# Ledger of designs, part 47: VH-VL binders against o04291r164to392

Target 1, 229 residues: o04291r164to392
Amino acid sequence: DANNPAGLLSIAEEALAEFLSKATGTAVDWVQMIGMKPGPDSIGIVAISRNCSGIAARACGLVSLEPMKVAEILKDRPSWLRDCRSVDTLSVIPAGNGGTIELIYTQMYAPTTLAAARDFWTLRYSTCLEDGSYVVCERSLTSATGGPTGPPSSNFVRAEMKPSGFLIRPCDGGGSILHIVDHVDLDAWSVPEVMRPLYESSKILAQKMTVAALRHVRQIAQETSGEVQ
Below, E stands for the ipSAE of ESMFold2; O stands for the ipSAE of ESMFold2 at other seeds; V2 stands for 0.75 times the mean of E and O plus 0.25 times the DockQ between their complexes.

## First folded at step 16 (VH-VL; framework fv_ragifilimab)

Design w4 (at its last look DockQ between E and O 0.94; V2 from the best seeds 0.86)
Fold by ESMFold2 at other seeds, look of step 16:
Structure w4 (fold): chain C 229 residues (1-229), chain A 120 residues (1-120), chain B 113 residues (1-113)
Amino acid sequence: as target 1 above (229 residues)
Amino acid sequence: QVQLVQSGAEVKKPGASVKVSCKGSGYTFTDYYMYWVRQAPGQGLEWIGYINPYSGGTTYNQKFKDRATMTVDKSISTAYMELSRLRSDDTAVYYCARSGSSKAHYMDVWGQGTLVTVSS
Amino acid sequence: DIVMTQSPDSLAVSLGERATINCKSSQSVLYSSNNKNYLTWYQQKPGQPPKLLIYWASTRESGVPDRFSGSGSGTDFTLTISSLQAEDVAVYHCQQYYNLPLTFGQGTKLEIK
């Protein structure tokens, strides 16, 4: 039964596997974002999806913080995601393996008055892998996945988050390598044609979510290093 | 003002079913979760489940999953809870309650309660 | 399941005096990531449904008199009535909403001595 801890863990583990295949593999047809190059002064490597369901972006970069601290920062989505109106955890379920499952309701601001704002009902799974990496992955809960029913969406369009999240690997000598995947379906068909590119662009998704997250963590890391001389 | 009005008391025999109604007024019915909670005489409160009246999606306490069915008729702002295969220990006051927030599972408005008595 | 245990089961307090009701959860209902305690207090007067008093452990619902206050964190919580009034005779219930199933304490009956 998907409404019990074992059923929720099954959903969480499937989301984790799908997220990892996107973060470090080719489950999405990734294309390097135009005008971005790897280098010591860049934020990292950024790619966007081509010809996939929904829209997706990923980034990979170095941050001078330990994995748990990076995870703590990025889980506080309103602190770095400008379009995020609210994030609320309705339930917290221990996974039995030391990990944590959250059931989360997220409301977003709309970029235009011509379409309703989006909201999300998601499962977020946080756990530590055997190699010391920390993972925070997230996906929408729907009737197809099972799990507890989310709140009414009468004033929002319920969007879908496909398996997404953060993979944070410890580095020798300190710090972390951070992999980010954002993969969403914003229901672009539900908006007027002239506004539709705002909801279908992997490049816009990368700029406002994926890159923003990486920049935010890197900024905090620099402030922390300067604070502790 | 926000109000939840429930159907009247019921007397049932073991093995029967009961269906309790809960009509909401003074608010947008489909904007809030609806919960069902019962209280046996002289006892504490026990959560049965909740329903999203916008989508019709349900979540049950596993104790009741095989016997309880929650539904809504949003055209008349009414929620229903049916409990089947009644036993004498199902004798209780059954409450509906509305969520205080779409962001947490606490209840801010309660119906007056419906006494269900199961006796041979 | 998270078991909620209240103490005492009943108490009698003189008019105008302080009443204290405790609620203990079998596991923490504090989520460190958002620093919130997932705990609610309800008042249930004789023959009436429960009424919301306090949510998030310490936040008073609109219209609740300021003599009611909630405190505590993690596993141990307290409802305090600073100056008992006649209309405060009721059963008081705590409820956790950290995890499903939602669970309530057994209730504490408060009477005037």
Scores: ipSAE 0.845, ipTM 0.931, lowest interface PAE 0.8, mean pLDDT 91
Fold by ESMFold2, look of step 16:
Structure w4 (fold): chain C 229 residues (1-229), chain A 120 residues (1-120), chain B 113 residues (1-113)
Amino acid sequence: as target 1 above (229 residues)
Amino acid sequence: QVQLVQSGAEVKKPGASVKVSCKGSGYTFTDYYMYWVRQAPGQGLEWIGYINPYSGGTTYNQKFKDRATMTVDKSISTAYMELSRLRSDDTAVYYCARSGSSKAHYMDVWGQGTLVTVSS
Amino acid sequence: DIVMTQSPDSLAVSLGERATINCKSSQSVLYSSNNKNYLTWYQQKPGQPPKLLIYWASTRESGVPDRFSGSGSGTDFTLTISSLQAEDVAVYHCQQYYNLPLTFGQGTKLEIK
């Protein structure tokens, strides 16, 4: 069942619900990240997880681009995520509600020679909410979730993405409010104890992924608006 | 160089099972998906399923899900497909094929095929 | 399921002439997000397994002669053999890999006149 459109849509809708509960609620114990500079010139609000399964980071900020453009930019993960080696869509399933489901294989570079690089096998669901917001959410497909089996990972450690993604709300007068949630389990237990902080730190996740995404979109927005010097 | 060599032809009665083997050589067996595809006499190609030979995970065409079983033995670089409760319309040549890439579902190397004939 | 329909079912072409085989999908196999057409062509000579010719609609597999080319986008695809050779007698199949289940066209038998 999970290998056909109805089963995949069920997985996608559950991922959406979990993502939204993290993005706009308290499903994760969020702690604001002190290292970010607060104020009118700041990139936005950044929080990291405390005592949750895996590691998580959240950001919220204003960007001067329309929601669809923001989604387009962020879906092209290699363009902004330095550690992303490749993103490949193996299957595309139109959802009956006008949304799109993708089955995606992502390979990452390793930050150290002491542990194998991680890869991900995920379902990514893009859809428009009733209030006009656009959502791109994503989660790993595992034996527990069901769905088509992913590619061989003989040279990688298969990491888990818990429901994560982007919620992009349109603003009156243009632009968007962008909410980002990254929630992953990088299998820190599988690396030497000396290297585990690289794989267990929500702060490192925020710096390398969540903040990088928000910064990238804001930079493109500045270049597009002609406000860049 | 890269080769997939399948087991020999089989003749079966309705209701029986058949297990076809496919041995890969000249490449790293566990790096590529393995697909099973059949071709009835004078007919087109029909996808049965694929297996990730690294994990053993499988994905089946719904048509075959209740009768087909795909497995691998990594130690001898061999994939297997077993089809149970055979009927005369299961008479076909059964092919194994490997993925051309871990990033797409197209097939670049095919086995020679195994003819399975189901008749009483 | 995405249905792949080939035309013609068979054709005969003189040696050295151009052969054209069409494949249509019941829905688009072009993904606009990555601008790729999820379509493959295979050649199957008598008594042999299929052989990969072209993937991503137009990319020729290594070792395939230059006379073979693939074109088209979305729902309409064409395999062209620019100058037919005797060894090109075969059945040609298209296959989509946009969506599961993976599906093939019914095949096009190419013969020499």
Scores: ipSAE 0.827, ipTM 0.925, lowest interface PAE 1.0, mean pLDDT 91
ESMFold2 (binder alone), look of step 16: mean pLDDT 94; pTM 0.958

Design w5 (at its last look DockQ between E and O 0.96; V2 from the best seeds 0.83)
Fold by ESMFold2 at other seeds, look of step 16:
Structure w5 (fold): chain C 229 residues (1-229), chain A 120 residues (1-120), chain B 113 residues (1-113)
Amino acid sequence: as target 1 above (229 residues)
Amino acid sequence: QVQLVQSGAEVKKPGASVKVSCKGSGYTFTDYYMYWVRQAPGQGLEWIGYINPYSGGTTYNQKFKDRATMTVDKSISTAYMELSRLRSDDTAVYYCARSGSKQAHYMDVWGQGTLVTVSS
Amino acid sequence: DIVMTQSPDSLAVSLGERATINCKSSQSVLYSSNNKNYLTWYQQKPGQPPKLLIYWASTRESGVPDRFSGSGSGTDFTLTISSLQAEDVAVYHCQQYYNLPLTFGQGTKLEIK
């Protein structure tokens, strides 16, 4: 039963596997972005999707923070994602091995008054891998996946998050390698045709979300470099 | 101003079904979760499930999953809960309640309750 | 399932005196990531449905008198009535909403001594 803890763990493990295949593999047809690099001092790589369902973006870069601190910062989406209005956890399920499943309701601001803002109802799975990497992956819960029903969306268009998230690998000598995947379907057909490009562009997704996340973590790392512990 | 009004008391025999209604007024019915909770005589409260009245999506307590059915009729702002294969230990007051927040599962407005008595 | 256990089952307190009701959860309902306790208190007078008093363990619902307060964190929670009034005679329930299924304490009956 997909509504019980065992069923939710199954959904979470599938999301993790799909996320990893996107983050470190070729499950999405990635096209590297020239000239779209995070920050002036960044050594990160950004790619966007070609020929996939929805829109997707990926980034990989070095950050001077430990994996758990990176995860803490990035899980607080309103702090770095300009269009994010709120992130609220409605339910928490311990997953063992120190891992956690969250059922999350997220509201986004709309870029235009001509279309309703989007919201998301998602499962977010956080866990540590054997090599010390920390993973935070997330996907929408829908009638197709099963799981508890989400809140009413009468003022929002319910968007879909396909398996997405953060893979944060510790570096020898400190810091982390951060892999980010954002993969969403914003329901572009529910907006007027003249506005649809805002909801269908992997490049806009990369700029507003994927690159913004990497840039934010690197900025926090720089701001804390002189901090006395 | 916000009000939940439930259908009247019912007496049923073991093996029958009962369908309790809950009409909401004073608010936009489809904007809030609706919960069903029961209370056996002299006992505590027991959660049965909740429904998203916008989508019709449901989530049940596993104890009731095979016997309870929650539905809504948006056109009359009314939620229903049907419990089948009744037993004497299903005798209870059945409440509907509305969510106080989209961000959490607590209940701010409750219906008056519907007594369901199951006896031979 | 998270089991909610209230103590005492019944309590008698003189008018104007302080009443305390305890609620213990079988596992923590504090989520460290948002620092919130997923705990609610309800009041239920004879023949009436429950009424929301406190949510997030310590936040008073609008219209609830100041004599009601909630405290505690993690697994141990307390509802306090600072000066008992006659209209406070009721059964009090705690509820966790940390995870599903939603569960309630067995209730504490508060009476005038």
Scores: ipSAE 0.759, ipTM 0.893, lowest interface PAE 1.2, mean pLDDT 90
Fold by ESMFold2, look of step 16:
Structure w5 (fold): chain C 229 residues (1-229), chain A 120 residues (1-120), chain B 113 residues (1-113)
Amino acid sequence: as target 1 above (229 residues)
Amino acid sequence: QVQLVQSGAEVKKPGASVKVSCKGSGYTFTDYYMYWVRQAPGQGLEWIGYINPYSGGTTYNQKFKDRATMTVDKSISTAYMELSRLRSDDTAVYYCARSGSKQAHYMDVWGQGTLVTVSS
Amino acid sequence: DIVMTQSPDSLAVSLGERATINCKSSQSVLYSSNNKNYLTWYQQKPGQPPKLLIYWASTRESGVPDRFSGSGSGTDFTLTISSLQAEDVAVYHCQQYYNLPLTFGQGTKLEIK
């Protein structure tokens, strides 16, 4: 059953497969964001979704940090995600394949006083792939997926995270190629019509989450490279 | 004053069911997980499961999954735990307890306990 | 399942003296990513339900006297009562919440010598 380690691993592996198909494939109809093409001053390549359930964004960029360090930084969501109020790991389950499963409760600040803040109840799976890449993927646990029930959502609107995360590939000569996918359903119908663009826009998602993550880890890499190597 | 008040002691025969109630007061009932834990005579504590009283969602210790049923009636701030197909080794004090926070599985307020005796 | 093992099973200590109770987990309950030990201590007086003393291994619950302290990390944890009082006669339980199922130590009975 999904409430035991084997069931949770099954959910985690399915989330991983779906995340990878989004990160490096065409599981989402990706549209490149204009002005985010590679160049001397660019952060990386950024795309947003059209015609998918919820909203999604992805980014791909180079980071002068080792894959495990990138993962460590990005797992600390409050340190880089402006609207993230808290991230709490309620359970930690070792996966039999050397990976780690976390059950996580995340609270977000609301961007306006006109809508209730969102929270998330998620499974986060961290593992190394056979090619040496490190992956951190995450998805909501719901009645449809199974798994342990999450905390009361009494002052929040429970949002849904669809398989999302970070794929971090080591580069020859050091550093990493970072692929990021954020795919969420923020329950935009629960928001007044005038505010819905904040909750239905893949571009806003990209700006607030996906690009913010990539920018943050690149900034740390620059600060770290200023030390004697 | 936060408190959990449980239903009274029960004596049951093997094969019967028991339903224990737990009424919360002095706090917002739907803001906290509710846990059920039992303690057999002379034994340690054993976790049965927990319920999210806001959504009604449940999570059971696998040992009890087939026999335990947890529910809530949030209009009267009351949680219930029903244990079916009772055996003599189900004789125990059954506790309800609320979570100490929304973000962790430890318990800060406990009910007084309900003794369930199973004997033939 | 994470097995929690307490020692000793029972302990007698003179009033005003130090009492020490140990709890060992079968696997680490320290999560390196957040640097937290997922361990709780409860006090259970005769005929009463458990009462929360300490969570996150070393954080005292509000209203718990400062003579109670928790220490340790990973797999080895200690509850210390620095100066035993008459009202401290109880069974003490540790509990992990690192993963499910939630599990408790078997308990340590503390008496006055």
Scores: ipSAE 0.823, ipTM 0.922, lowest interface PAE 0.9, mean pLDDT 91
ESMFold2 (binder alone), look of step 16: mean pLDDT 94; pTM 0.959

Design w6 (at its last look DockQ between E and O 0.85; V2 from the best seeds 0.83)
Fold by ESMFold2, look of step 16:
Structure w6 (fold): chain C 229 residues (1-229), chain A 120 residues (1-120), chain B 113 residues (1-113)
Amino acid sequence: as target 1 above (229 residues)
Amino acid sequence: QVQLVQSGAEVKKPGASVKVSCKGSGYTFTDYYMYWVRQAPGQGLEWIGYINPYSGGTTYNQKFKDRATMTVDKSISTAYMELSRLRSDDTAVYYCARSGSLKAHYMDVWGQGTLVTVSS
Amino acid sequence: DIVMTQSPDSLAVSLGERATINCKSSQSVLYSSNNKNYLTWYQQKPGQPPKLLIYWASTRESGVPDRFSGSGSGTDFTLTISSLQAEDVAVYHCQQYYNLPLTFGQGTKLEIK
């Protein structure tokens, strides 16, 4: 059943499979995100908001940090996601394969007083793949998925995270290849019509979340002189 | 002052059902989880489940899932727990308790308890 | 399920002396990623419901006297009352909230010697 460890593992493995199917494919070289200056901070963006359920973005880049360090940094969302107010782990479930399942409550700041802040109730699955890659994937728990009921959201709009996360592959000679997928439904219809484009734009999602994550990890790598050979 | 006030003691026969109520006051009822816990005479505490009173969503201990039903009436700030197909080993004091934090599953305010006695 | 075992089952301590109650979990309730122990202590006086004393293993709830302290990590936890008062006669319960189902220790009855 979805309220026990076996049921949660089933949800986690489905989320992993869906995330990997979004993250893996032909190599994608990012030169510049639309509207950003060229240079060492250049990040490409990928999203098709009209033909996508919700909004989505992905990125791929090289970082001069080992996979576990990258995962540690990115799991601490308040440290890099400006709009993230808090991330709290309510339950921790060993996956039985060395991986870990977390049940997480996340609160976000609202951009203005015109729209209510969003929150998320999610399952986050962290595991090491057989090829040495590390994966952290995440998806919302809802009545449709099953799993434990999340906290009251009377002061928030409960948003949905579709299978999302990061795939971190070790490089020969050190460092990592980082793949990021963000896929969310921010419930755009719950905001005033004038604000709705901010909640429906995959380009804005990429700028605020996907690019921010990659930029943050790269900045830490440079500051720590984390070059690895 | 935050308080939880429960319904009075019940005496039931095996096979019957009981419905315990828990009225919250002094706080916003829908902002906190509500838990149900029981304590058999001379025994420890046993978690039954929790409900999100804002959404009505429930999570049950597997042991009780097919016999317990938790509900809320938001208009009167009241939670309910119904236990069906009662047995003599269901004799216990039944407590409601409010979450101490939305970030963890511990309880800060408890009701006074409702004794349910199951015997002929 | 995480089994919580308390020791002793009962304890008698003289007024003004130190009381120590132990709680052991069948699995670690420390999460390394946030470095938190998912453990709570409750006090239950005769004829009353439980009352929250300590959460996250060592943090006192507001209004709890400083003679109560919690310590330990991982699987082994201790509740200490540094100078027993008459009002401290109660059953003390530990509870883990690391995962579901939520589980409690069997309780430790504390009496005045």
Scores: ipSAE 0.831, ipTM 0.930, lowest interface PAE 0.9, mean pLDDT 88
Fold by ESMFold2 at other seeds, look of step 16:
Structure w6 (fold): chain C 229 residues (1-229), chain A 120 residues (1-120), chain B 113 residues (1-113)
Amino acid sequence: as target 1 above (229 residues)
Amino acid sequence: QVQLVQSGAEVKKPGASVKVSCKGSGYTFTDYYMYWVRQAPGQGLEWIGYINPYSGGTTYNQKFKDRATMTVDKSISTAYMELSRLRSDDTAVYYCARSGSLKAHYMDVWGQGTLVTVSS
Amino acid sequence: DIVMTQSPDSLAVSLGERATINCKSSQSVLYSSNNKNYLTWYQQKPGQPPKLLIYWASTRESGVPDRFSGSGSGTDFTLTISSLQAEDVAVYHCQQYYNLPLTFGQGTKLEIK
């Protein structure tokens, strides 16, 4: 099964469907985040999860960059996610529909020496939708999902990424509408009690990851032109 | 200092099974993938599979999936590969090899090899 | 499955001369998103296991003499030994790790002329 593209595509398509239902629907019980209101000075609409497995955050905003450029920037997690130490693609599988499946190992920094840093073993699926939207979705691979086994995690706590990612829709006249979902289980109970709020707060997740991604791509759009081609 | 030491040569009849061992030393055994690769006499290298010694999780080349079984015993830093329903074309040197990186599937340290001869 | 084909199957080169070994993959092993070629070279001396020489197509493993170099991209790769030494008599294998199954070239036997 390790080199079965049809099996990996099935996992990828299910992850895409789940991600989209979170990004544009109500698959998660979303609550709008306090202090992040729509308006001329706002970065966009930001919501956090209530009553779900793990923690989740969602954002939606406008970006003055074409969808492919936005995807390129956001795939490079170390460039915008402060706690991300590394992202490494171990395998690349063509999806057969023009999309690409990656098997990815991600390591995070720990905020303190009192708890082990987290790592992730994930499938990341990039594809273009019929309406011209570009999507990058991602989820953990486990024994339950199938797929190739990930690297040893003896120095890390293996965290779980539930279907998450970026939906990037082109706008009339240029630019994009960016939808972001981050949905993770950081195994908060494996840390000392005093540290657990850092690992189980959807608000902290939104601030450190979801909002950070949207802010980063907006800043690049303002500072540079990525639209040479 | 990193070393992989394999069990000795085996002679088997068709239909039998063989279990090759690979003991790692000079490093933390559970921190690296372990690969199994074989080489028939005068032929190239063929990947059988790999195991994560920390979790015990395995990934097999589909060609071997129904006949090969990889396991580890962490307490003695030893990996095993068992090949069942042996055929004459399974005659080969069987290697274990350690991952050179957790970020890519290449191998930096190899065992000395175990010759398995299958003949009637 | 990505098929790796080496050429020549064998060659003989005089001491001190340049040896060139080619490896061709049936599909590109360059991933444009990270700009890396998922290609490794191994040296296998008679009666010994393979030894890692080059990874990521062109990065020498620690302790490998600089007379060994790797080059190429995409589907075409080359291992070059700039000045052949007696100890370089071996079979050389390329391996891709772009996707599973991991696959090797058939090997190139290098002899001294």
Scores: ipSAE 0.830, ipTM 0.927, lowest interface PAE 0.9, mean pLDDT 91
ESMFold2 (binder alone), look of step 16: mean pLDDT 94; pTM 0.957

